# VH-VL binders against ATP synthase epsilon chain (atpC), part 31

Target 1, 149 residues: ATP synthase epsilon chain (atpC), of Salinibacter ruber (q2rzv2)
Amino acid sequence: MADELTVDIVTPDERSFQGPANGVRAPGIEGSFEVREDHAPMIAAFGIGPLIVKTQAAHEYADMHNDRIIFATSGGFLEVIDNKVTVLAETVEPASEIDVERAESAEERAKRRLEEGVQEEERETHEAARDRARNRLRVAMGKVGTRQS
Below, E stands for the ipSAE of ESMFold2; O stands for the ipSAE of OpenDDE; V2 stands for 0.75 times the mean of E and O plus 0.25 times the DockQ between their complexes.

## First folded at step 20 (VH-VL; framework fv_vorsetuzumab)

Design n06 (from m02 with light chain S56K; at its last look DockQ between E and O 0.76; V2 from the best seeds 0.00; counts 0 for: pae O 6.7 > 2)
Fold by ESMFold2, look of step 20:
Structure n06 (fold): chain C 149 residues (1-149), chain A 123 residues (1-123), chain B 111 residues (1-111)
Amino acid sequence: as target 1 above (149 residues)
Amino acid sequence: QVQLVQSGAEVKKPGASVKVSCKASGYTFTRYGMNWVRQAPGQGLKWMGWINTYTGNPWYADAFQGRVTMTRDTSISTAYMELSRLRSDDTAVYYCARGTPLFKGFWSAFDYWGQGTTVTVSS
Amino acid sequence: DIVMTQSPDSLAVSLGERATINCKASQSVDYSGKNYLHWYQQKPGQPPKLLIYYAKRLESGVPDRFSGSGSGTDFTLTISSLQAEDVAVYYCQQSRDHPFTFGQGTKVEIK
């Protein structure tokens, strides 16, 4: 039961979170997975989706139950060794800091470009932009885990 | 202008150790993992493991666990591979290779390789 | 471990003709719609050089006579018109899962 995990969430430009936790859940490529204390050494890729830090420590980013912090992430790597979790990702945004209007505009722009037709190479870029925007909206509105369509 | 420059050739006796360096330039060292791959004379490529250059945590192939140590020094953008208890069948060329972009969330190819370091183990 | 098997072990192709190298994985290297399969060229006395990544994407600076195809467990590297400078050993490699593994190599020579 003791909270012995230390979590460090880092983007190329800043550290987005550092602190104790009793669990970290990430949107693994083949499904959500969670790391708790005394986890075996592991490194894993994860994709666009919610990144959830489960913590009893008070934090301004905490959700309505004050027992977790939910981030929208672009994907990255999670590694755990000796109860230290390090998360590396291009973008990590806490739910409370997501600008819903901008996320809605980003989703609409990406959808329009995909509907207008794009070359094969650039299609992946626009699909990722759409998916990131959808995830940001879901995280901001508290619909964690809701299937996007 | 990404470059990986490795240390020079080594001749060792069985039971000794060798430490190969790989100095990176032309990119942000801590944004990409560093892999080590060896090639015995006239043979194919064998992955030895990699180091997460941001955290400093290594991840070894099972065949080399217990004998290999991978480290890095971020202040000089250099990765190291040390192989201990050398045997004659450790004679090979050892390569460093830039790998996975650490902030992207997908495993990648090895897009840049060092020139190789020849290690000869003989009595 | 994912075992990568190439065929043939060696091949000789006349200058200007097509060379085809196959690579089979012991299990799928597809992961969430992307094939974690890469091809390298190694000329004598040189380090390997990346040619193709994610099965079919051509690395910058690689001539367009090189192409990759396939998915899942079966992949092909094609050299549409063999040139003298293409004499080398070619390796496939998977990066889907640790340990990362290479095929045994295919030596390409001019007939």
Scores: ipSAE 0.728, ipTM 0.880, lowest interface PAE 1.0, mean pLDDT 90
Fold by OpenDDE, look of step 20:
Structure n06 (fold): chain C 149 residues (1-149), chain A 123 residues (1-123), chain B 111 residues (1-111)
Amino acid sequence: as target 1 above (149 residues)
Amino acid sequence: QVQLVQSGAEVKKPGASVKVSCKASGYTFTRYGMNWVRQAPGQGLKWMGWINTYTGNPWYADAFQGRVTMTRDTSISTAYMELSRLRSDDTAVYYCARGTPLFKGFWSAFDYWGQGTTVTVSS
Amino acid sequence: DIVMTQSPDSLAVSLGERATINCKASQSVDYSGKNYLHWYQQKPGQPPKLLIYYAKRLESGVPDRFSGSGSGTDFTLTISSLQAEDVAVYYCQQSRDHPFTFGQGTKVEIK
């Protein structure tokens, strides 16, 4: 068979995915990037956005859509070496496990804080909270757009 | 509290190799990258590279490519930096410094530093 | 590589007076609302100590007389009232891109 990627996605608490894949797409610092087979060695940070694994392998904890598993992530690092992709993320949530109501509430809360006026130092925190919530909602609804920034 | 304790001073001849250790404590070793920075006498700070303590994969500055090897032993929360083919201008204090949280999405500052290891290269 | 340039190279300030150090990056060190610029203090015979991270965030335990400002390519470290224990060399550093790079340092002394 063709050389495929071996992908390992982990958080501090658990392993979210492990298995073969044809590609991994992450919301990188320089924009969304995709890793495919025979990709050069790389380490890259990624932020809030969709983390997408293209694979035909079934995963019991994630919904597949068009051979893709879509996760909502709050950020982390992606490392590629010898067709092994290791994703170290703070959070990883498959679409099926996202609490939509909670995400909606979180977005509204963050928006309210921003509207009320916050110190410059706190603004980033609330903006990040807002963006995380929005990302969760987008992923949950099956919409994979650009990272909120 | 977080502590980084480095190995003792080294005196080497040109052409030799030196291996400096950095033992971490007070935090989960594999959750943070480890950086190495050196400082020649009376000079500024120069970043040498860093190692992903979780995967063990290092990334070196171009200036040290081919001469530096960074490793780690997770069982004892220790990072190592080996510099080979030493020359006189490698004389410096070498620091390990805790860097980026590996499960975060951003490169961070170096929030904790070792005490430094003096390496002297002389014929 | 992103080149970091500090100014001045040395600064003599009277006790209780304001000290200002500038740091200029050859290209922007900003991303997604964060400034990947950090400040360190180094006293003789000691390792560097983190003072300010992400341009304006004060590290825990650092006196509030230290502050950071700036964005993009231009940053400033300010000591509002210089104390005797503040005599040191100060470095800015970017973590926006590899290789991570430091400024050449600014020596702060008492006038």
Scores: ipSAE 0.020, ipTM 0.624, lowest interface PAE 6.7, mean pLDDT 89
ESMFold2 (binder alone), look of step 20: mean pLDDT 93; pTM 0.955

